# Ledger of designs, part 146: VH-VL binders against q0atu2

Target 1, 119 residues: q0atu2
Amino acid sequence: MLDKKARIRTSREYRNVFEKGKRLSGRFLIIYYVENALDNNRFGFITNKKIGMAVIRNRIKRQLRAIVREYQGQVKNKHDIVLVARAGIGKSSFEGMEKDYIAIMKKAGLFARNANKID
Short names: E, the ipSAE of ESMFold2; O, the ipSAE of OpenDDE; V2, 0.75 times the mean of E and O plus 0.25 times the DockQ between their complexes.

## First folded at step 7 (VH-VL)

Design ta2 (framework fv_dusigitumab; at its last look DockQ between E and O 0.05; V2 from the best seeds 0.00; counts 0 for: pae O 7.0 > 2, placed apart)
Fold by OpenDDE, look of step 7:
Structure ta2 (fold): chain C 119 residues (1-119), chain A 121 residues (1-121), chain B 111 residues (1-111)
Amino acid sequence: as target 1 above (119 residues)
Amino acid sequence: QVQLVQSGAEVKKPGASVKVSCKASGYTFTGYDINWVRQATGQGLEWMGWMNPYSGYTGYAQKFQGRVTMTRNTSISTAYMELSSLRSEDTAVYYCARDYSYYETSYFDYWGQGTTVTVSS
Amino acid sequence: QSVLTQPPSVSAAPGQKVTISCSGSSSNIGDNYVSWYQQLPGTAPKLLIYDNDKRPSGIPDRFSGSKSGTSATLGITGLQTGDEADYYCGTWDSSLSAEYVFGGGTKLTVL
């Protein structure tokens, strides 16, 4: 699990990201991201009912949290980032999700220049 | 300006297949799922399924499983819906609709103009 | 027939208020955001309300949405002749393999 301080937890926090942030779509993920006034990044995870049953949605959330945790040290600081799972993500492998995350985060320019776990 | 422009009316015989196109413009095609919804004459809206233009993955309503195929050509920002083994009950206006997803919500914010498909002997 | 239940028709005079109900279950309206779509005669549906109570740009505040429990309601105040249309509620239903479901539609007649 991600540290609590690294999580977007309240509806207000999510709303702020959606309203003020930028939106980028990947294969399986949509990210909304905005700068925050903190010293750390916060991540949010959204799996709407379109994704499937609760068991599936929870699985996807766990997998996405794992991916984010793996690469969080390479993400530029002071960002609130919400990951929204897209249709079909449940059909993807973990590696596929990871690749998509990396790709979309690169596109967003959210990885630090000295990041070394990405291609 | 977001637009979804669908192909023209189709007339088919029972047992045939129909393929309706939906060309998207005004936004990043691969960034939004496409839904297909049909409406028989004088009837309500019926959801058929979704297609992720980026991945190509689909989710179909159980009712249409085995008969519907949703695809896309990303190079021309066009989504397709093919319905096979047509029957008279498939006579309807078919719509493509863009899916807007954020937070825990998903809704259809833009719709094509519709394509009339008539199935008759 | 439809997973979500709407009254088949409602009517009122110009300037009056009408409400259209949409009844579902815990697996759809109960757990998901409801959208409303307006379909003018001979046209494609148009998004009218999303996220239970939010209006897209261009939709006048005469239109409102609300949700309580497993039911949603569309409200239209200051009814105008141009509001004569079919109205559909819709939402996702995870019990049906995550299918989107619509109400049966309500025909609004402006007297």
Scores: ipSAE 0.633, ipTM 0.903, lowest interface PAE 1.0, mean pLDDT 94
Fold by ESMFold2, look of step 7:
Structure ta2 (fold): chain C 119 residues (1-119), chain A 121 residues (1-121), chain B 111 residues (1-111)
Amino acid sequence: as target 1 above (119 residues)
Amino acid sequence: QVQLVQSGAEVKKPGASVKVSCKASGYTFTGYDINWVRQATGQGLEWMGWMNPYSGYTGYAQKFQGRVTMTRNTSISTAYMELSSLRSEDTAVYYCARDYSYYETSYFDYWGQGTTVTVSS
Amino acid sequence: QSVLTQPPSVSAAPGQKVTISCSGSSSNIGDNYVSWYQQLPGTAPKLLIYDNDKRPSGIPDRFSGSKSGTSATLGITGLQTGDEADYYCGTWDSSLSAEYVFGGGTKLTVL
C-alpha cells in the first residue's frame, strides 16, 4: 500500500507533471515524470474515460498500484511519476502490465538497480 | 515538426472497400494512438475509432463495427483505415488524428490533411 | 443526431465578440474535459482549446473556453474575417462503448 506522502493528490500537482515532466510510452502505459523537491517519490495514476467503464478503470488502477508498490523500493527518489493507461490496456493481463512497467521505468532510467521482470 | 500525410482521393462503387493510409513523421509513431474521423460534405465530424500503434489494439465506434479495420506498419510509421461494404452515405473526407493524453482526458492535437472518398452508384 | 448540441450558426461584425455553446450530458461534458476544434474552409480541423479552457501554443488569447455543469462555451473576441470557420466541441463519452463525441458544429460568419 502506498502511504499518503507517496501519492500525488491534487489536480494542480498532476497537471504540473504533465506540463513540466518527460513523457515515455510503452505498450499499455505512458509515464510522465519530473524531479521533485521532496526526499521521496510520489506516484499518480490516470485512467481517463476512453479506457472504458468505471469498473474497468478502477480495476486497472488497483493493478497499477499493486505493481508500483511491488517495485517502489527500487525507484530513484525525488521524482513525481504519473502512470497513464493507454487505450487497449483493458485487454492486457496483470503480467503484461507489470512487464510493460518494468521496461518503461528501466528505459526512463528511474530504477536505481535492475528490477525483476519477465521476458 | 509533427506531420500526418494521408493517401490520395479515392472513387469507389457501392459494395467495394477502401483503404486510406496515414504516414506519421516528426515523433515516435508507437508512442501516440491514432484516431480516424470522417466528415461527409457539408456535415460535421464523426469519430470512427482509435488504434494503438504499439499493441495493434483497436476500439471502433459501434456504428462501424464489422465494417472498419484499423491497422499499421510500424516500420514505415503508417496507420491504415479500411472501410468495407461501401454505400453512398460513406462519401466523406476521412482524417487521421494523433491522440494526446493530458491529465484525465485526451484530444486530437495533430490531424492529417484528409482523404476524399467518393462512393458513386 | 449529434450527442453534443451546438447552434448551427452564429454571426457578428468584425471586432465584436461571439460565444458558441455546446450542450451535453453527465456522461460526456459533465464528467469529462472538453476540447474545441477550428476548421477553416477547405482545411483539416485544428485543436483550439483543450482541458476546458487551455490554449495550445500559437492560439491567441482572444479564444477562450469554459465549462459549467453539462455545458461548455467557446468565446471569441476581436473577430476577424480569418475567424470564419466551423467550430466543433468534443469530448469522451464514458457511457457504453467509451466513444469520442463531437458537437454538430457551428458555422461562424463574420459580416
Scores: ipSAE 0.720, ipTM 0.901, lowest interface PAE 1.5, mean pLDDT 91
ESMFold2 (binder alone), look of step 7: mean pLDDT 94; pTM 0.960
ESMFold2, look of step 8: ipSAE 0.701; ipTM 0.903
ESMFold2 (binder alone), look of step 8: mean pLDDT 94; pTM 0.958
OpenDDE, look of step 8: ipSAE 0.019; ipTM 0.654

Design ta3 (framework fv_dusigitumab; at its last look DockQ between E and O 0.81; V2 from the best seeds 0.00; counts 0 for: pae O 3.6 > 2)
Fold by OpenDDE, look of step 7:
Structure ta3 (fold): chain C 119 residues (1-119), chain A 121 residues (1-121), chain B 111 residues (1-111)
Amino acid sequence: as target 1 above (119 residues)
Amino acid sequence: QVQLVQSGAEVKKPGASVKVSCKASGYTFTGYDINWVRQATGQGLEWMGWMNPWSGYTGYAQKFQGRVTMTRNTSISTAYMELSSLRSEDTAVYYCARDLSYYETSYFDYWGQGTTVTVSS
Amino acid sequence: QSVLTQPPSVSAAPGQKVTISCSGSSSNIGDNYVSWYQQLPGTAPKLLIYDNDKRPSGIPDRFSGSKSGTSATLGITGLQTGDEADYYCGTWDSSLSAEYVFGGGTKLTVL
């Protein structure tokens, strides 16, 4: 699982990302990202109610956390990144989510230059 | 500036279909969901469903399942709502609205001007 | 008939304060943020309040929102004639399938 240090946890932290960060939309995800003053990246996850019941939202969160964890070592440092799940994500496969994440992160330029796992 | 411009008024017979368009401008069309809401004369707002312009995925209110189809043409930033098997009760003003969601919910921050659909024999 | 319940009408004189209630259940207002929409006569709805108590840019601070339990409230102070409109609360309901639901609407008359 993601380390506590790698998580955005407070409303203030989320607001900072939304207000000061850049926004990119993918097929299943919207990412907000901003540089932080830390030595590590922090990730936040948001699943709105239009996705469905809590059990579904929690499943989506778990899947997104797994994806982020898999690729976290290849993401540029010093970023706060919030993943917002779009309503259609509930109908997507895990692989679909992963591909969307990779695509949107590449578009954002958030992967390290030598990230061979992503290419 | 964000704008949603809808197609003109429609008059249909019972049993027919109607397709309303909603052209978006002033923002990235694929970045926000489009919702459809209707309002019968003198009545309240009724949510119909949402459409994701990027994926084309949709979510419809149960009331309209099987009769409503929401689509989009990304090349012209236009969303469509088609309602089939029209009844007199479907007479209403139909609105498209942009869905903004930062947190655990969403809200409709921009609305089209509305399209009047009249169903009469 | 609406999932969310609002009073059908409220009225007050200019300069006074009015409140509009919106009652729901745990699956909608209880667990979700509430939005309010203003609809002037013959116009499309306009976002007035989001996330229970936040105002979009351009909305004066005379408008306020609050939520407690399964109910939400819209407050309007310093009532103006231009405030005469229909007001709707709205939120997501995730009891079965996620649907957005509106209140029945409240007609505000400025006396």
Scores: ipSAE 0.039, ipTM 0.733, lowest interface PAE 3.6, mean pLDDT 90
Fold by ESMFold2, look of step 7:
Structure ta3 (fold): chain C 119 residues (1-119), chain A 121 residues (1-121), chain B 111 residues (1-111)
Amino acid sequence: as target 1 above (119 residues)
Amino acid sequence: QVQLVQSGAEVKKPGASVKVSCKASGYTFTGYDINWVRQATGQGLEWMGWMNPWSGYTGYAQKFQGRVTMTRNTSISTAYMELSSLRSEDTAVYYCARDLSYYETSYFDYWGQGTTVTVSS
Amino acid sequence: QSVLTQPPSVSAAPGQKVTISCSGSSSNIGDNYVSWYQQLPGTAPKLLIYDNDKRPSGIPDRFSGSKSGTSATLGITGLQTGDEADYYCGTWDSSLSAEYVFGGGTKLTVL
C-alpha cells in the first residue's frame, strides 16, 4: 500500500521518532512525529501487545495503513510519523479511526493546504 | 510537574464498595491511559486494569472482572477505580499510574501516592 | 505463584554489585519489553528501567537492565544504603487477554 520509500523500516528509525519527536494523542490513536532530512514523508505503525491478540493487532495495522494511504497526498513533506494504537482501539470502527486520524493530523499541523483549497 | 494525587484512606466493611480517585495535573489528561495497581501489606504489586480517559474504554485483569469499574471525569482530570463486594483480602494500598505507550511496549512512568483501603470489621 | 519469578531477597555490602533476576515465559518477557520499578520503604513504586535497558532521566547509570530469552536482569553497582528497596520487574503478557504482570518482588538489603 505505501511505497517502500514512505515506510519507516528499521528499529533505529522508529526509535528516533519516539526519542526526538513530538507526541499528540487522539481518542484511538497517538502520533509521534519529527522532521526528517529526506524529500518525502515516512510512516510507521505500532500495535503493542497490550492492544490485544495478534489477529486484532494485525487488523488494526491494516486499517491504519489504508487510512494513511488515502490521505498521504495531503501530508506536508519531510516528516517521519509513527501511528501508535491506543488501548481500546479494537472496539473502534474503521470510520472512527479515520476521523481520529484526520483530527490528530490537523491538530498537529501536518496537513498541507494546496492552492485549490477544499475549505 | 506531572502529578497524580489520590483520595484519602478508606475503611470499609466486607461486602461494601470503595471508589478511589486519582487527580492528574501537569500533562494532557486524556492523552495517556491510567492503570490501577494494588499492593497488600507486605506483598507484591498486582495489576488491576487500564482505562483510556479519552474514550472511556477499559481492560480489566481477569481476577477483577465483574468487581472493578474504572471511570473518569475529563473536565476535572480525574480517574476513578471502584471495587465492589469487598473482602478482607482486598485490604491493600491502591495506586494509579500513568501509562506511556512507547515503541513496541508501554510502562508506568508516573504513580500516585497510593490510597490505603482497609476491609475489616 | 507470580507469573514472573524473582528471588524474594538479595543482599550485599555497600559499594558492591548485585543482580536481580526476573524469569518469565515466551508470552511475556520473551515477546515483550521489560520494565523495572523501585519501591523505597513506605513509598509508591518508581520507574527505574524501561524498554529492557533504558534509564529515565534522573536514574543513575549504576542501575542497568538487560534481557535474554525469557529472562531479564537488573544490575545495581556501587550499592548505597539508600538502594534498600523492593524491586519489581513488569511486562505485558500476550496470552489470553493481554494483562500486565509483575514479578513477585525482590527485597534488597544493603548490610
Scores: ipSAE 0.585, ipTM 0.876, lowest interface PAE 2.0, mean pLDDT 90
ESMFold2 (binder alone), look of step 7: mean pLDDT 92; pTM 0.948

Design ta4 (framework fv_dusigitumab; at its last look DockQ between E and O 0.19; V2 from the best seeds 0.00; counts 0 for: pae O 7.0 > 2, placed apart)
Fold by ESMFold2, look of step 7:
Structure ta4 (fold): chain C 119 residues (1-119), chain A 121 residues (1-121), chain B 111 residues (1-111)
Amino acid sequence: as target 1 above (119 residues)
Amino acid sequence: QVQLVQSGAEVKKPGASVKVSCKASGYTFTGYDINWVRQATGQGLEWMGWMNPYSGYTGYAQKFQGRVTMTRNTSISTAYMELSSLRSEDTAVYYCARDLSYYETSYFDYWGQGTTVTVSS
Amino acid sequence: QSVLTQPPSVSAAPGQKVTISCSGSSSNIGDNYVSWYQQLPGTAPKLLIYDNDKRPSGIPDRFSGSKSGTSATLGITGLQTGDEADYYCGTWDSDLSAEYVFGGGTKLTVL
């Protein structure tokens, strides 16, 4: 769903965001983000083992990818952004994760001021 | 300057409950999970569970399910662990620890000083 | 209660090297990252190694970590008397319970 160019793909790329990026926490998500030198944004997704079994972690990753895809056109360009699932996220609804994402991205200043939610 | 400061030692009788507090400072309390770990005299570390202070959600080790409750008060940046139906085997030092999610795992980067709970009749 | 197996004790003279092993399974060490914790006598545990082989700020490079298969190893070179402590490995177990597990601990004695 996300274009190849919009994905963080390697361990080195992921670790760069954790090492050099800013961290913001929400109810169900943590984001790490750093400015990149590309023409575009890149997104990454992390669900660690404390979240639950692999089936649950994979479902959460799919839901987060869908949320990011829906709002990617509103994200200010030239950023690498990693979404980290937080303990308890499996108890959230899709809409709860979506609301949390919007709030965090606004707090990080990564949405345009007039960005709107799309259903 | 991250610091976790725990409540003082407790002496309890079997069947009672104990509630240990853990006050956080030097970071945004709701931004990191709190875990509880205990250590009986002469024994190793035993994980009890995690608590997400933002959501209030918890996950308990199976061994403690039904006897442990982990809560928080975000206005004073304080986490709590309550253990009920105490037995002599619950005599231990109880630690709170901050959980940092980093890359594909998480680990306990800061620990409280520990709270000794003694259960004896 | 210990899911991860460590030797109960190790010892060596000052200046020497020791290794401390931590043996687990595919559901913990095999598919997860390992941390090590140092507990000096009478104190709380302290993070020593994270992410298998990374050191927090302030941990000297004579402490090292590695992982192979379902086993992890803590290495300590240039032993000092201040290194006398209990050492614990830890990781998340990805089985149905999704719990954090520690090794039984290894008491290091510097003679």
Scores: ipSAE 0.614, ipTM 0.884, lowest interface PAE 1.9, mean pLDDT 91
Fold by OpenDDE, look of step 7:
Structure ta4 (fold): chain C 119 residues (1-119), chain A 121 residues (1-121), chain B 111 residues (1-111)
Amino acid sequence: as target 1 above (119 residues)
Amino acid sequence: QVQLVQSGAEVKKPGASVKVSCKASGYTFTGYDINWVRQATGQGLEWMGWMNPYSGYTGYAQKFQGRVTMTRNTSISTAYMELSSLRSEDTAVYYCARDLSYYETSYFDYWGQGTTVTVSS
Amino acid sequence: QSVLTQPPSVSAAPGQKVTISCSGSSSNIGDNYVSWYQQLPGTAPKLLIYDNDKRPSGIPDRFSGSKSGTSATLGITGLQTGDEADYYCGTWDSDLSAEYVFGGGTKLTVL
């Protein structure tokens, strides 16, 4: 499970990532990522109103959290990473989201060198 | 400094429409949602809906669906809220408020001064 | 009849502490961050607390917020006469088609 320590929660924390981080766009996701001064990674999830009703946004958020949890152990340490869901994500499958996540994280170079579940 | 300046007081008859403006300054207008909240005299705050100035997308409270229209003119950083088929119950102070668009949390950090709308026969 | 429930009024003498409760459900306070707004008489609301317990710049530390389960609480210590106002909690509700909801408001009277 993705506990509080692994989560970006406050607007201030999100703002820091948006202002200081790098941005990469995938098909369904945009990621913002920046190094943090912690011993762990933190993940944030943005499912804005453009995606749809709250029920849909919450579903997407749950799916993204599941994906992040699955690959959490293979991500380089000391990063704040915000996943922003793009408008088309509501029509994507879970597998599609997962593939997009893997692709964009690879492009960002955020997976550990010895990661084994990302190929 | 961030400012939201709203249009002046309105007096309308039942069945008419009212359009309130909210001019933003001191920040990038298209970067933040504009929410509208009203407050009847002596009553609490009531959320009406949101509008994203960049896309023009909106979300309205179910109570106002079909009667409210939120728009914007990006060239003059102005948001608009139009309420039609006015009733006496629509008499209230109407506020625009800025909301963060891209964060998990949402709160209204800046408010307009309010626009009094009176609906009476 | 508001989605979020607040006491209609609270009162205390200057220098004392008051708390204002805000009760909701899992779909609103349970799942979303709570904000508090102060409304002085005859003025527009002002953001007092965001993200459950964060204070915007300019808000003194006499004001505090907390959330537990489906309830939120606003605390005010060292009560001042200038604190006399209406206070509203607010948050998003996932069961109401992504609507923002306010509490009914609490009138704080400084005795």
Scores: ipSAE 0.017, ipTM 0.666, lowest interface PAE 7.0, mean pLDDT 89
ESMFold2 (binder alone), look of step 7: mean pLDDT 92; pTM 0.946

Design ta5 (framework fv_dusigitumab; at its last look DockQ between E and O 0.16; V2 from the best seeds 0.00; counts 0 for: pae O 4.7 > 2, placed apart)
Fold by OpenDDE, look of step 7:
Structure ta5 (fold): chain C 119 residues (1-119), chain A 121 residues (1-121), chain B 111 residues (1-111)
Amino acid sequence: as target 1 above (119 residues)
Amino acid sequence: QVQLVQSGAEVKKPGASVKVSCKASGYTFTGYDINWVRQATGQGLEWMGWMNPYSGYEGYAQKFQGRVTMTRNTSISTAYMELSSLRSEDTAVYYCARDLSYYETSYFDYWGQGTTVTVSS
Amino acid sequence: QSVLTQPPSVSAAPGQKVTISCSGSSSNIGDNYVSWYQQLPGTAPKLLIYDNDKRPSGIPDRFSGSKSGTSATLGITGLQTGDEADYYCGTWDSSLSAEYVFGGGTKLTVL
């Protein structure tokens, strides 16, 4: 599980990312990202009501957290990153989510230059 | 400043329908969900459902499924809650409330003044 | 009857501290952020605490919130006569088709 230190938790923190960050859209995910003043990255997850029932949203959130956790060591430091699940994500496989995450993060240039797991 | 202004008090007979309006101002109407909460006299708060003004998507409490309809008119920044097949137990003050729908957490930061709906034979 | 359980009433003298508990389960308070609302007599509810322990602008620091496990607590220090009101906790419940749930409410009386 992601440490509390690595999580965007409050609405204010999310708002900051949305207002000041950059946006990139993937097939299943939209990411908002902005530099922070911390020594670590923070991740936020949005699975809004349009995706479906809370059970579905929670499942998706757990899957996204797992993906983020798997690759967190290869992400450039000092970033707040919010993952917004798109409507179609509920029909995607875990592998599909993972590929989309990797693709969008690469496009954003958020992976470290020496990252090898994503190659 | 953010404001939610609701329609006036209603008196209805059992079996009738009531439609309460909630006009929003001071912010982008389509940017926030509108929730509806009611409160019977001397009782607690009861959540009824949510409606997203941008998409029109809505979700209702199971208790009100089939009887409640939440809609909106974006051109006048107004949300509506219609409750049908009214019963005496539906007598309550009905509130609309703004919700931050796109965040991981949700809370109702602004509320309407409330609309009293009385159902009596 | 409410999904979240609150004491029906609490009371204290001016200047004292009171706490209001809100007990739930893993599917609501356990997994979701808790908000607190203050309702003065004859008025609409007002957001008091959000995200477990955050205060909106205008809410004095006498009001505090916390969450542990499946329970949340509202603290009020330096109790004032104007604090006499009903207080409600609220959160989303994953087991009820993404329904928002409130506590039964607590009536705070200032002696």
Scores: ipSAE 0.038, ipTM 0.674, lowest interface PAE 4.7, mean pLDDT 89
Fold by ESMFold2, look of step 7:
Structure ta5 (fold): chain C 119 residues (1-119), chain A 121 residues (1-121), chain B 111 residues (1-111)
Amino acid sequence: as target 1 above (119 residues)
Amino acid sequence: QVQLVQSGAEVKKPGASVKVSCKASGYTFTGYDINWVRQATGQGLEWMGWMNPYSGYEGYAQKFQGRVTMTRNTSISTAYMELSSLRSEDTAVYYCARDLSYYETSYFDYWGQGTTVTVSS
Amino acid sequence: QSVLTQPPSVSAAPGQKVTISCSGSSSNIGDNYVSWYQQLPGTAPKLLIYDNDKRPSGIPDRFSGSKSGTSATLGITGLQTGDEADYYCGTWDSSLSAEYVFGGGTKLTVL
């Protein structure tokens, strides 16, 4: 579970990321990200109705939270990051989502430099 | 700037198939889903389905399941919609549209010019 | 017929105001953000309003949107003859296995 301070919570916070942030797309995920003025990272998750029924959306959200939690120590600080599920993500595996997250975060330059030197 | 340019008009006989192309430019093609929407003369808009050009996965409206196939060629940034077993009721203008996922929804922010498909004997 | 209900037509004189309604259900308008599309005669649809009430760049503030419960409304003030078009509401619907649905469309005539 991400700490309460590490969550994007309000509509205003989400819209700031979408309006001011950069967008980078992977196979199953899109991230929007922007530097924040805090001393920590914040994460948000969007699984809108085009993804499928609530059972599917809740499963996807739970899996994405677990992935973000696994790698949170490797993320450069002071960023607001929103993960948006892409259409078709319900057909992916946990490992597929995880691989996509790693690739997209590397491409965005959001992993800390020391994270790539540690096995 | 973002553009979606579709293939030219088609005339088909009942029972045939048609394949409409939609070439994207001005953005990263694999980064946005493509939707297909049709409109019979003097009638409203009818959603047909979405296609994720990165994964190649699709989702079709139930009405068209089994008759429609949506594909792409990422090397030329082009989406395709093929409709088989054509009937006269399939006579319509077919549009591709880019799907922008934003906040808690998505919507169609750029549309192709449309492709007229006429099905007649 | 469409799951979203719009009046078939509306009309008003240049300079006047008009509203176009879009009525749905909890599984579409109630749960999801609404978009509006303008289709000028002989042209493709164009995004006019997104997120219930937001305007894309280049859409004048004469166009406005709102949502209350399971209904959405498009407002147009200062009507011009160039506003003659068909107007469609649209949204995602969870009761249709995540299908996108449009309203039946409203033809606006400026007399």
Scores: ipSAE 0.471, ipTM 0.849, lowest interface PAE 2.9, mean pLDDT 90
ESMFold2 (binder alone), look of step 7: mean pLDDT 92; pTM 0.949

